# VH-VL binders against Mediator of RNA polymerase II transcription subunit 20 (mdt-20): the designs that were tried, part 20

Target 1, 198 residues: Mediator of RNA polymerase II transcription subunit 20 (mdt-20), of Caenorhabditis briggsae (q61a42)
Amino acid sequence: MGVSWVFEAEQTAKSVERILEGIGAELMGQFQVDVIPYNPATPSTDYATNIVMHHSKCPQSTFSICPKTDFRVSPKAVCDRGFDLILGKLAGGLVIDNAGKIEINGNEYNIHSDWTVRVGTATQGTTVKGVVVEVEYDPTVIIVQCREMMAEFIKQVFNKYHETQPEIFKITEKPERYSTLDTMWQYLQIAAKLRKKT
Short names: E, the ipSAE of ESMFold2; O, the ipSAE of OpenDDE; V2, 0.75 times the mean of E and O plus 0.25 times the DockQ between their complexes.

## First folded at step 7 (VH-VL; framework fv_modakafusp)

Design d2 (from m1 with light chain V33L D34N; at its last look DockQ between E and O 0.29; V2 from the best seeds 0.00; counts 0 for: pae E 4.9 > 2)
Fold by OpenDDE, look of step 7:
Structure d2 (fold): chain C 198 residues (1-198), chain A 120 residues (1-120), chain B 107 residues (1-107)
Amino acid sequence: as target 1 above (198 residues)
Amino acid sequence: EVQLVQSGAEVKKPGATVKISCKVSGYTFTDYYMNWVQQAPGKGLEWMGWVDPEDGETDVAEKFQGRVTITADTSTDTAYMELSSLRSEDTAVYYCATDLYYWGSYFDYWGQGTTVTVSS
Amino acid sequence: DIQMTQSPSSLSASVGDRVTITCKASQSISSYLNWYQQKPGKAPKLLIYAASSLQSGVPSRFSGSGSGTDFTFTISSLQPEDIATYYCQQSYSTPYTFGGGTKVEIK
C-alpha cells in the first residue's frame, strides 16, 4: 500500500498500456473498482447519498463515503464486504442506484518494483464512459515524501496529466499517513464526472 | 463562503454576440463543472450546457449548438458563456450554476443572473 | 432527450395545507431528480436532491419521493414564505432538463 494518484486519461486503455510497456512495465494482473451510489429511501438531512466502493486491491473491504464539500468533512468508513448486505437496512434504508454504478476494469502493471500502475475502462451499464489510470508509489504512505517524485513520474510518462494533481497532494503539508480511503475519494470524484458525460 | 458573481445586464441587437462572465470564489474552481441555464421572461428553466474548468471540455444542448461557446479561465476563476447570432427569443435571464457534490449533478450554487435583452 | 412533465402548472392553497407536485420523466432516471424553489427576481434554490435528500438548511416541511419515472414533491404545511415557482430537474443525463414549473400561491 502506497500513495496513489488517480486521473482520467483521454487515450484508450490500450494506448496507455503501450506506453507503459514501452518503459518496461510488467503486467501483473487485472484490477477492478466499482463506485455505487445509495440513496435514502426516505427524506432526511442526516442521511444523504452514500457512495459505496470496492477496490480489488482490498478484496475484503467495502469503502463507504457520504460526500460533502471536501474529503475531511465527509463521513467515511471502511467495512467488510458484508456491509453491502446490510446497508439497505441502516437508517431507514438506502436504495442501491445500479443505474449510476460506475465500474472500472483493466490491467495492473509494475514498474521498477516501486510503482504500480492500473489502467482501466470505466463503464456505466454497457456504455463506456472513459479510461482511468491509477499511479501508486509503494515505498511510502507519506504524501510530502513522494508527491514531487510522483508529479515528475506522471509528467514524464503521461505528460499533461501531471496537472491533475489530487487535492490531498496540494493541501497536505505535514507528514500525515495516506490511506486507501484517499484513493477511493479520487475514484469517487472521477466517477461523478464520468456520469456527467454522454 | 461560495459565491458566483455574474457580469451586468446586456442590451444587444439581433445578430450580435453577447458574452457573460461568472466569477467564482470560496471553492476550487477546477473541481466542479460550471453550468449555464437560460430563463426567458415568465418561462421555465432551460439548461444550456456545462464546462469542465479542469480541461475545458464542454457539453452543450442541441438547441444552442453552433451558437453558444462555454469557456473557463482558471487564472481568474471565471467561466464564460458566449451566445452569437442573437435573436429576440434569446431575451432572457442567464444563470451560471454549479454543484459541489460528488455523486450527481444538482445545482446548489447559483449566480445572481444576467439579463440579456435582444431588440431592434 | 428526457422530457420532464410537471403537474400542476399552478395551484392555490391555504396556509397549513399539504401541497403536492408531481414530475414524470419520459424514461427512467433512477433517483437523479432534483427540486428547486424560485422566488420572483431570484435565482432558483435547491431544496431536494437525489429524489428525496433534503438540502442542508431547508425546512423539514419540504420532502421528495419517487424513483424511476414518477416523482413527488411535498410541502407538508404550506407557509406564506413558500410562495414561489417550483421546478423539478433530471440530472441523469445531458441535456439536463427541467419540468415546466408549478406556481404556488396562497389563498
Scores: ipSAE 0.043, ipTM 0.698, lowest interface PAE 4.0, mean pLDDT 90
Fold by ESMFold2, look of step 7:
Structure d2 (fold): chain C 198 residues (1-198), chain A 120 residues (1-120), chain B 107 residues (1-107)
Amino acid sequence: as target 1 above (198 residues)
Amino acid sequence: EVQLVQSGAEVKKPGATVKISCKVSGYTFTDYYMNWVQQAPGKGLEWMGWVDPEDGETDVAEKFQGRVTITADTSTDTAYMELSSLRSEDTAVYYCATDLYYWGSYFDYWGQGTTVTVSS
Amino acid sequence: DIQMTQSPSSLSASVGDRVTITCKASQSISSYLNWYQQKPGKAPKLLIYAASSLQSGVPSRFSGSGSGTDFTFTISSLQPEDIATYYCQQSYSTPYTFGGGTKVEIK
């Protein structure tokens, strides 16, 4: 996976998809991201909430983040898919919170082979919470190599969202390897905010 | 020590506007949502809305839509709730309360409350 | 909106009695249920979050249970300082709604 810029769109998913189709994007299929809180089962102790996430483009991975103020200090891991299974079997450990889950479902597009754009609708239960867009530049995992080009792409294609630059894009001038956890952090941040909306 | 300190009591006439402040100390103001809660005399609690101090985004309960403006000033670590077109039934105590940024919407810190009286 | 029905609206009990308050949601809210204590002239105080988790510094005589739509708050041995109104509150989705409250008095 490449470098991604994830943002919430105020437009409908259909409107965003029309924009992509208008610039020649090719529909590649569906994608899904889920953001699932797990809470401690024992009433006498406080444990931090673990957020377990999956991205359909990483089908063998489970992402776990215990979110703090920022990404660097947040405990996090990438685990094999079986991780979810053991969480569901723990007695007195962590309890899945299906009601608090945010699911993002939608379509994936490709533009000139180098760009992947995912457009999804976020839901909590039966309630629509918003629209999420992920713009991925596939050829590199080094942010400084693509940051300006990605900002220009978003400015030209979506206009008003070029100002939604992810924090990791803003704070580094040195070559850094981007990981899928950086993408999932962006999804986590957006999902947490969407969960609090009507 | 975490503190949420609200502005003082106010007496207003119907149709007026009130703006209540909630000054924060003891934690990073932009890390948590700020909520506002109304409590009419002898009545229960009613959630009004929140603001995210990081970017100024808000959500307001439908009952208060169009009359309530909830804002945050990160230069002074102060949240504000402004209620316009006051009615006699808006007579209440108003509280600010924090809400955690990540899963777990519970109010663990509260202001002392601000009494607003609306009468002729 | 999710309606929270709290029972009873008031109760009177003796010191040392077990006190039980119930709260029912109009739809499933999983464990997104909190309990607050409010003394006259004071702001509410969080006692229980996530249906059953005890907030730091809260005496162990307070407890909560339930999931889905039916929730219970218990004071295992009522103390004089527990005179207050108790509220449940759902935090599943906005607008966050409160129960009507239960006024607890010592007889």
Scores: ipSAE 0.161, ipTM 0.680, lowest interface PAE 4.9, mean pLDDT 85
ESMFold2 (binder alone), look of step 7: mean pLDDT 92; pTM 0.934

Design d3 (from b5 with heavy chain N35H, light chain D34A; at its last look DockQ between E and O 0.44; V2 from the best seeds 0.00; counts 0 for: pae E 2.9 > 2)
Fold by OpenDDE, look of step 7:
Structure d3 (fold): chain C 198 residues (1-198), chain A 120 residues (1-120), chain B 107 residues (1-107)
Amino acid sequence: as target 1 above (198 residues)
Amino acid sequence: EVQLVQSGAEVKKPGATVKISCKVSGYTFTDYYMHWVQQAPGKGLEWMGWINPSGGETDVAEKFQGRVTITADTSTDTAYMELSSLRSEDTAVYYCARDLYYWGDYFDYWGQGTTVTVSS
Amino acid sequence: DIQMTQSPSSLSASVGDRVTITCKASQSISSYVAWYQQKPGKAPKLLIYAASSLQSGVPSRFSGSGSGTDFTFTISSLQPEDIATYYCQQSYSTPYTFGGGTKVEIK
């Protein structure tokens, strides 16, 4: 596990893959991410939408976030895969929004051992919504140690997308250890935008 | 109690710019997206855009792109909507509206509206 | 853009009557529909969200139903204070769009 930078690419997945191959990236396999909203069964100000997510890198984990506009104030947890089965019974009941589900499927590449790049196509049902790229730097989980290097990497490989720097990368007051939840938050935000795209 | 209080009525000439404010109270400003909605006299509602006060991100309807700027001041819990190159067709009541939750789906609290009149 | 076709544009009914308003989306939008009430000179008020969820504090005589493209808003027993214009709204995709509105009057 390392620090990840997730962004939406305007290019096709194939185009991105060509770029990666051009710089010596090695195809390692496939990856999958899903983002599933659960809504309260009954109207209440006490409970809001709970987003449930999965990442193939963490096959035994379920990521749960009740999103606010700020990640820091969003209730969140990492649970086992069994969490999905009981979620509907929690907090008076949640209803799965399958129609709002975003799924990202694609390929995973390794670059020079230190970098993992995942390129996937995001779909909602049968509708393609966009392409999502995750760039992971594996050697560290400390953002301040790698954020400049990651920015440079993205600038060199993906050009204009270096402007898509995650908000967490801008935090300098009290840097904390990067976690998978930080990655999933990025996916959540991207999925939210993709879901609303016409 | 959640309250959204907008600035007063505006009278502008064509080509001018208007900036409307929406001050919130009764909740954490940065926890909810803020939307702007236009309503011409005797007409329906038209969504203009939203802002995430926490990060400053915005989305503006294509119809208003290039003329609308949505901003937020977290120090004063105030959202702003600026409309430039005003036309007679921009004569309308403008509302700020809080998002129900993170997804930006529904509008649960509204400002009282600000009337903007564009006339020569 | 997703179009919301609302009908009727206006209606007149008696106190106690059942009132039904419909909204049709130009494409499937699942249950991402809200209904608002707007009284003259006032801001809209959220009544129903997620097609059928009643907003807190809203009387139970208001209800919503539907999924996909066809949605229905119902007042089970029209009251004098219900005189207003009602709007449907889709939140499936941006730009969010509203129906044309239904003006409800009492005979």
Scores: ipSAE 0.509, ipTM 0.827, lowest interface PAE 1.3, mean pLDDT 92
Fold by ESMFold2, look of step 7:
Structure d3 (fold): chain C 198 residues (1-198), chain A 120 residues (1-120), chain B 107 residues (1-107)
Amino acid sequence: as target 1 above (198 residues)
Amino acid sequence: EVQLVQSGAEVKKPGATVKISCKVSGYTFTDYYMHWVQQAPGKGLEWMGWINPSGGETDVAEKFQGRVTITADTSTDTAYMELSSLRSEDTAVYYCARDLYYWGDYFDYWGQGTTVTVSS
Amino acid sequence: DIQMTQSPSSLSASVGDRVTITCKASQSISSYVAWYQQKPGKAPKLLIYAASSLQSGVPSRFSGSGSGTDFTFTISSLQPEDIATYYCQQSYSTPYTFGGGTKVEIK
């Protein structure tokens, strides 16, 4: 779909939704993202932790990343939705860590047809960890064409967070095509930070 | 290879402030969270808080909120923990410790420890 | 806060003995447990993470098991260099907490 900027909000999900409603945003439905760690079943130098993710707006996809220092060097794959059923059956492979799962559930809004904003509450088990906002600019997948406009949108709508710019926005010097894996990397980074919060 | 080198022992009076440094080498400082752990007699090991050196986000255990400030200087690859309003029960060894993985909260490398003695 | 109850608080064993240390969490923490070795005057050293995963460079005589609330750390054949205090740690939720420690001696 489009280019996304994902950030953690300090406000409650209700407060963010009131901001969106105040500028005429139209509720379009619900969304869910989950971030699920899979760990080696036994100690091994041959296997590393793998993070499996789903986004409800990509219903046919399963996203898998073995996170390293940054996105470009992290092993990653996009697979069909059946992939995670296979992971649980691999002998000597990876085991799901349900207790480490971060789930983000919330509502999706449309603003002026070109903007989609998703507001969700992140939980680990029964514990609320924070509020996550995804701002998507639908008409392009080329970051340099929209990043300044997205920063201005976030500044005008939320009065802050325009300096939470995703890493890919900062390091892309030429027109590069944005993909859903770039969005999922942002969710992974935020989930990792939320998990470490008190 | 990976090293976490802490500042030297300190003797302080009640009410004073101590600031402990933890200089890292052998890895990219901004790629890993840094934690601080107190080891006092009778309590064992006690987690104090963390910092993400990339961006400076922190979290501090409730017991230490208001007295502990955790910072990082990415130009010198050094983390700092400052404990103010020192009390006799703050007499302890203080460690910096690195997270094992981006997702994991297991401490794979530790500093040598800094002894702080609070005496009247 | 999640309490980690570690037992025993101390033990003595002979070289070659199997040593078992346990930790019980006050609530289910899945496999979010680490085990550390600490020798006098030194910082803790990570031995086991994720309840059962052996840290790089750690001898295979060290092992961990458990999930949920009950966790076990085992030294299959105690060696003289294993004299230390051992700690469990939960990493499920903040504040991260440690067991009270188990002092292991050879006599």
Scores: ipSAE 0.317, ipTM 0.691, lowest interface PAE 2.9, mean pLDDT 86
ESMFold2 (binder alone), look of step 7: mean pLDDT 93; pTM 0.950

Design d4 (from b5 with heavy chain Y102F; at its last look DockQ between E and O 0.55; V2 from the best seeds 0.00; counts 0 for: pae E 4.5 > 2)
Fold by ESMFold2, look of step 7:
Order: sequence, then C-alpha cells, then structure tokens
Structure d4 (fold): chain C 198 residues (1-198), chain A 120 residues (1-120), chain B 107 residues (1-107)
Amino acid sequence: as target 1 above (198 residues)
Amino acid sequence: EVQLVQSGAEVKKPGATVKISCKVSGYTFTDYYMNWVQQAPGKGLEWMGWINPSGGETDVAEKFQGRVTITADTSTDTAYMELSSLRSEDTAVYYCARDLYFWGDYFDYWGQGTTVTVSS
Amino acid sequence: DIQMTQSPSSLSASVGDRVTITCKASQSISSYVDWYQQKPGKAPKLLIYAASSLQSGVPSRFSGSGSGTDFTFTISSLQPEDIATYYCQQSYSTPYTFGGGTKVEIK
C-alpha cells in the first residue's frame, strides 16, 4: 500500500496504543507478521538462511528473502500463498527452523485517512522479545514525497524514535517505487536484532 | 581465508585501562557480529559482549557493565575492546570471535587470543 | 541468564572408547547449543553448532544431539588428538553462556 517506517519501541504495546488513542487513532483490527528462517539441510561455512515471511495485510503472498548486507543485493521473491508448503518438500532443500521464528501480533490503527499504525508484540516461542511499530503513510509509494513528513510524524507522536530511520529512507534521493518487500525487509532487520536480545 | 588477528600481550597495573584490537580479513567485516570472550587462567570461557559493526550497536554482559567498551572501525576492519579500572582478577586471555548476523549465532572463527596480566 | 550445567568436569578414557559429555540448560533453548574444543594455549574451535550440525572440516566421530534443555556431545571413537577441554555454549539469547568445560584425557 504505502511507504512504511518500522521501528522497535521500548514501551509496552499497551503504552504505545494509549499514545495513539490519545491523538484520536481508531482501532481497525488485528495484524500479524511472522519471520521464519529456513536453513540448508547440509551446513556450510557461509551459512545461508532463507527467510520466509507473511504479513496478514497481504494474505495471498509469501515473501522470501535470502538476506545479504543490503536489500538490493539480497535474492528475494514474492510468491503465492502455497510456496512455504512446497519449499519444505524440495529434495535436498531447506528445512524450517521453528525455534528461530519471530511472530509479531498486534493491533492496527488509522489516524485520519492517511496514516496506518500497527503495534505488535514480537515473540520467539513463548518469550517476549520486544514491541514493534509500523507507521505507514498510505497516499504514496514514492519515498522522497513523504520522507520528511513521516519523520515529523514519528517525532511528534513517539518523540524518541526519529533516529531509527530505515536505511531505504537515507539512500533513496530519486523517485523510486516503494514495495511491500521494502516493508518486509524492515521487519526482517528488526526481527534479527530482537532475536539477539534478552 | 578468514582471519582474526589480535594485538599483542599486555602487562598492566591495577586501575589502568587496556584496549585490545581484532583486525579481520577474508570476509566482509560488517556482515558478522564480533564477540569478546574472557578466559581467566585455568578457568572456562565467559562472554563479555558483542558489537554489530554495521551500525555500532553493542551489548555487554552485566559483570562488565561500566568497565568495558566495545567499538568497531569499518575503515580498517578492526574491532576493539577496552577494559578500564583493571583488577587482578582481570588477568586472562581475551578472544575476539565472529558470529553469523542472521540466525546462526555460533562462533565459527576466533582470534589467537591476547594475554593481559594485571599485577603489582 | 541461562545457566549451562556441563558434566562431567573431567574424564579419562582409552583410545577407541566412546566419550559422552552432557549439558543441561536452565530453561528451554530449543537447539541453540554449540560445542567447542580447546587445546592448551589455543583458541576454542567450533565442532558442532545448532545442537547437531557438524562444522566443516570436523571429523565425523564428533556428534551432538538434544533439544530443549538436555544436550549431548559424543566422540564415537576417541583418538589421541582429541585430548582437549570441551565446552557447550547456548546461543539462544544474551548473555551467551558456556558450560564449565570437560577436560578429556587419555588413560
């Protein structure tokens, strides 16, 4: 849909929700994102993980990224819903790592017509790993058209998180079309960091 | 060939500061977390902390809070660990060790170790 | 913090013997356990990661198993070059913690 800024909040999900409600946000429903590692059946010294992800707002899609240092050089695809079922059946292929899975579950809010904010709790198994917030500006897919406005929104509403600007916001100076994979990359990066925290 | 080369042995007085370097080669420095591990004489291994060289984010074990600073210089592909207010019990071998940034947190390559002796 | 209780602290065995070392985690850590070998004066060397995956270049006589809280490291046929101290490590969450080590000697 639009351009998203995803960040980790140090407040509880309920505290973030109270902030949103205080500025007039309307609860629109629930959302879920999962981040699921698939590992090669045979180990290597350059261990390559294929990350399979789902976002409940894109129920027909499975997102697959083999992460490298930068999104643009990372092999990636958007696949049909059944991809993850087929992936596990490939001979000599990838094995699901359920223990490494990060699930983000929470609530979606709308602020006026233009802003969607998703607030979720990230878990690994039964362990809470943190709180994740996604701020989406719905009217455009062009980052340079909304980047400074989104930064001001984050500053005004959340105060502490304007320094968490996604890398794509920093490196994109020309009109370039933002896609759902760009949002999923942000979720992937945050999930990887959350897994390394207590 | 992946290599982690640490700075040489050091002898320090109590209360001093030591800074150990770990220079990497054979891989992209910013693709992997760097960890620091302490091993006191005749003792086991104790994790001190990690750094993500890509963004400079760190985590430090509670035992070392306030005394250890972990940094990275991406222009020289070198990680650093600085331990201040040295005590005699800080006499140990210190290792840097690489771990995988994405979902593989095993320490696959280690530096040769740096002996720090705190005495007199 | 997740405590890793490793046993035994030392053992002595003959060449060709099967050697078994155990680690118990204070909470479930799935398969996020790694095993290291350390010879005197040397840095640790990774042998097994993710509980059971053999690191490249490591002889197949080394193996690991377990999930949850109980983990086992096995040398199927002890060789003279296997004299070392062995450590388990949990990599589930920080602070990463090691077992106390097991010193393996030849009779």
Scores: ipSAE 0.146, ipTM 0.649, lowest interface PAE 4.5, mean pLDDT 85
Fold by OpenDDE, look of step 7:
Structure d4 (fold): chain C 198 residues (1-198), chain A 120 residues (1-120), chain B 107 residues (1-107)
Amino acid sequence: as target 1 above (198 residues)
Amino acid sequence: EVQLVQSGAEVKKPGATVKISCKVSGYTFTDYYMNWVQQAPGKGLEWMGWINPSGGETDVAEKFQGRVTITADTSTDTAYMELSSLRSEDTAVYYCARDLYFWGDYFDYWGQGTTVTVSS
Amino acid sequence: DIQMTQSPSSLSASVGDRVTITCKASQSISSYVDWYQQKPGKAPKLLIYAASSLQSGVPSRFSGSGSGTDFTFTISSLQPEDIATYYCQQSYSTPYTFGGGTKVEIK
C-alpha cells in the first residue's frame, strides 16, 4: 500500500500505456475498479445514496461511502466482501443501481519498483466514459513525504495532469496517514463525473 | 440560507455577446456544479451546460457549443455564462441552478433568472 | 441524446382531484428523474428527485414513481396553489434533457 494519485486522462489507454512503456514500465497484470450506487428502497431524506466500491488490489474489501451535501464529511467505511450480500437489508433496504455502475478495467504497471501505475477504461454498461489513471507511490503512506515527488513524477510523465492534484494532498498542517479508502474516494469523484458525461 | 442571485436583464443586438453572472451564498461554492438553463418565451426548459467550480471543468450542450462559455470565479463565488453571436432565437430567460457534485443529481436551488432580449 | 416525452401537455382538473403526469425516456435511465414546478414568472422549483424522493419542504400530496423508462408524477389532491407548469428532467447523463412540460389548471 502506498499513496495514490488518481485522475482522468484525455488520451486513450493505449496512448498512456505507450508512455509508460517508453519510460521502462513493466506490465504486471490487470486491475479492476467498480463504483456502484445503492439507493434507499423507501424514499427518505434521512438516507442518501450509498456508493459501494471495489478495487482488485484489495479483493477481500468492500468500500462504502455515503455522500452528503458536504462531500468531505461523507461517512465512509471499509468492510469485507460479505457486506455486499447484506447491504440490501441495511437501513430499511438498499436497491442496487446497476444502470449507474461504473467499471474501470485495465493494466497495471510497475516502474522502478517504487511506482505502480494503473491505466483503465471506464465503462457504464457498454458505453465508454473515459480513461482513468492511478499513480501509486509504494514506499510510504505519509502524504507529506511524497506529494512533491508525486507531483513531479506526474508532471514529467503525464504533463498537464499534474494540475489534477487530489484534495487530500493539499493538507499541510499535519502529516496524514494515507489509506486505500482515500484512493477509493478519488475514484468515486472521478466516476461521478464520468457518469454525467455522454 | 442558500441563494443564487443573477445579474439584471440584458438587451442586445444581433451578433453581440452577453455575459450573465450568478453569485451564490449560503453554501460552499466549489462543492456543487453550476448549471445553466435556457427558457424561451412560452417554451420549455433547455439545459445549456455546467461547470465544476472546483476544477473549472465544463460541459456544454452541442446546440450551444462554440457560442457558450461557462466560467467560475471562486474568489467571488460567482458563475458566469457568456453567449456570443446572439440571434433573435436567443431571446429567453436564463437560469443558473446548482447541482450536487457527486452522484445524486438534481437542481435544488435556482437563480431568479435573467431575461435576455435580442432585437435589431 | 436522451429524449423525455412528457404527457399530457396540459390538463384541467378540479380542486381535490388526483392529477397524474407521465414521462417516458428514450432509454433506460434507472431512477435519475427529477420533477420541477414552475409558476409564471418564477424559476422552477424542485419537487421530486431520484424519481420518488420528496424534496424537503414539499407537501406530501406530491409524489413520484417509476424506474427505467416510465415515470409518473402525481398530485394526490390538487390545490389552487398548484397551478403551474410541471417538468420532468433526466439527470442520467449529459446533455440533461427536460420533458415538454405539463400546464396544470383548475376548472
Scores: ipSAE 0.184, ipTM 0.731, lowest interface PAE 2.3, mean pLDDT 91
ESMFold2 (binder alone), look of step 7: mean pLDDT 93; pTM 0.944

Design d5 (from b5 with heavy chain L100S; at its last look DockQ between E and O 0.33; V2 from the best seeds 0.00; counts 0 for: pae E 4.5 > 2)
Fold by ESMFold2, look of step 7:
Structure d5 (fold): chain C 198 residues (1-198), chain A 120 residues (1-120), chain B 107 residues (1-107)
Amino acid sequence: as target 1 above (198 residues)
Amino acid sequence: EVQLVQSGAEVKKPGATVKISCKVSGYTFTDYYMNWVQQAPGKGLEWMGWINPSGGETDVAEKFQGRVTITADTSTDTAYMELSSLRSEDTAVYYCARDSYYWGDYFDYWGQGTTVTVSS
Amino acid sequence: DIQMTQSPSSLSASVGDRVTITCKASQSISSYVDWYQQKPGKAPKLLIYAASSLQSGVPSRFSGSGSGTDFTFTISSLQPEDIATYYCQQSYSTPYTFGGGTKVEIK
């Protein structure tokens, strides 16, 4: 995956999709992201809360983050896709929290080969929590090479600007490689806020 | 040390407005939602609403909608709850309570409470 | 809105007794139940979150269990300092709602 900018849209998924169709986007298929909390099974301070995530475009990967105040200090890992089974065995006390799970399901579009846009509806159980949009610029994983172009794309296509810009875009001036964990952190941040909405 | 310090007791007449402050220290104010909880004399606890201080977004319980305004001042690390059109049944202790970060909606730190008395 | 029915409304027990308080939610809320202690004249204090997770600094004699709609809070050996009113709260969705409270006294 390339560099991504993930945000919550005010419009319905259908409205966002109409915008994409209006600029010539081609439907390429479906995508899914899930954000799954794991909590201690009994009263204990031995284990931290762990958030396990999957993105359908990385089907061989399981993403694990123990979120802290920001990404840089949060323990995190990318694991093989069987990690959930192993986590239950090795953790010895972490239990999946299905009620806290956020699932994002939707459609993936391509624009001029370089851009992939994913539009999904976030749900918790049977409750719709909002609409999530991921804009991916495929040709690079170096943020400084593409962030101004991505900001302009967001402004022109979605009229989203500055206030939705991911923190990683703002605070890195070094030639650091963007990773899939950076994308998953954005999904985690949005999911955490969405679960508070009614 | 995390502390939430609320403004002092208030005595009001029906129809008046009260504004209660909750000044925080010992943590980054904008990292945590702030909640407000009402406790009428001899009664249980009732959630009034929350604010996200980083952006000012709020949610207010239906019972209080239209009468409650929740705000935050990030320059003074202070949250405010304003209750208008006071009624005698609004006589209560009011608490501010800090929400946990991320996958948690439990209130880990509370202010000392502010007693509001509404009488004609 | 999700209603939390807490029982009993009060109880008296001796030092060393096992105390059990229950809450029932009007719909399934998984493990999103928290338990608070409120001593007379004081603000509530979080004891247990996520139905069974013990807050830091809380004595191990306090425990919680349950999932779905039925939840239990237990003090395994009541101590004099445990005189308080205890509340459950659902934290599954807004508006967050509390049980009616249980006043615990030493006899």
Scores: ipSAE 0.099, ipTM 0.628, lowest interface PAE 4.5, mean pLDDT 85
Fold by OpenDDE, look of step 7:
Structure d5 (fold): chain C 198 residues (1-198), chain A 120 residues (1-120), chain B 107 residues (1-107)
Amino acid sequence: as target 1 above (198 residues)
Amino acid sequence: EVQLVQSGAEVKKPGATVKISCKVSGYTFTDYYMNWVQQAPGKGLEWMGWINPSGGETDVAEKFQGRVTITADTSTDTAYMELSSLRSEDTAVYYCARDSYYWGDYFDYWGQGTTVTVSS
Amino acid sequence: DIQMTQSPSSLSASVGDRVTITCKASQSISSYVDWYQQKPGKAPKLLIYAASSLQSGVPSRFSGSGSGTDFTFTISSLQPEDIATYYCQQSYSTPYTFGGGTKVEIK
């Protein structure tokens, strides 16, 4: 896995795909991401929403994040797929919010071997909420090694979205390792916004 | 204890701008969305918009787009709602209200309200 | 936008009576309906969230039910302190919208 840049596109998935095809992107298959909120049975300041996520790139993994102000201070974990089954039993009990579930489905493309681009439509139930694009640079997991290149790529291919740079790209100055949880954090934030949209 | 404390009553002339503050305490300001709600005299509640204090992203109802600006100061744990080009119909009580969850399911805490009077 | 049609707009009942207020959404909103109580000169107070969950500290005489488009708020035994205007709200999607309110009075 590489470093990913995830953003909401204000255009159709097909239009994004046409752009990708125009630059020689090869369709590799489909991908899926889901974002599922679990809320405390009893609201309190001690327990907050726990977001459970899945990514088809990691089919055996479950990502759990209790979002706080900063990703670094947010309780988070990578677990197996069985984690979902016991989550409701943890702490004071969490309640799954299926109505608030955001699911992203779409196509995965490869560009010049080094880039993977995923374009998906986000839905809540039967309602389309928007289009989400993930741009992954595969050769490295070190942000400082690739963030400029990624910014340039986004600027060239998705010009108006180059300002959607992930926060981690801005604050990371050391050669720290990027993880899938960093990608899922981006999905979480986007999904939270989409959830609120009509 | 969670508290939302709003600024005092305002009297403005038509065309003027008003800025209302909502200072929070008892919880982490940036962990919850903040909403603004308008209530005209003797009328119902109308949602104006929200802000994510973590990042400053906002959503504003179409009715108020172009006239409402919602901001947050994380250094003072204060949310602001600015309404410009005031009209007589903007005379109302304005409330700040916190979302209860990250996903924003309901408003569990409210400010005491700020009365804005627009008159010539 | 999602419209919330609340009924009745007002009602008068006796102490001890069962009071029922309904709210209909213009589209399915699952259980994303909340009920608020507002007394004169005061801010709204959350009573019911997620259609049927009772907010902490709220008396058990208050309850809510429903899913999809039709929702009901109930006071099992009306008390004098319950004189207020009640509002339903959808929090399914923005713009969040409220019902028109129901003014509850005691005979």
Scores: ipSAE 0.100, ipTM 0.714, lowest interface PAE 3.0, mean pLDDT 91
ESMFold2 (binder alone), look of step 7: mean pLDDT 93; pTM 0.948

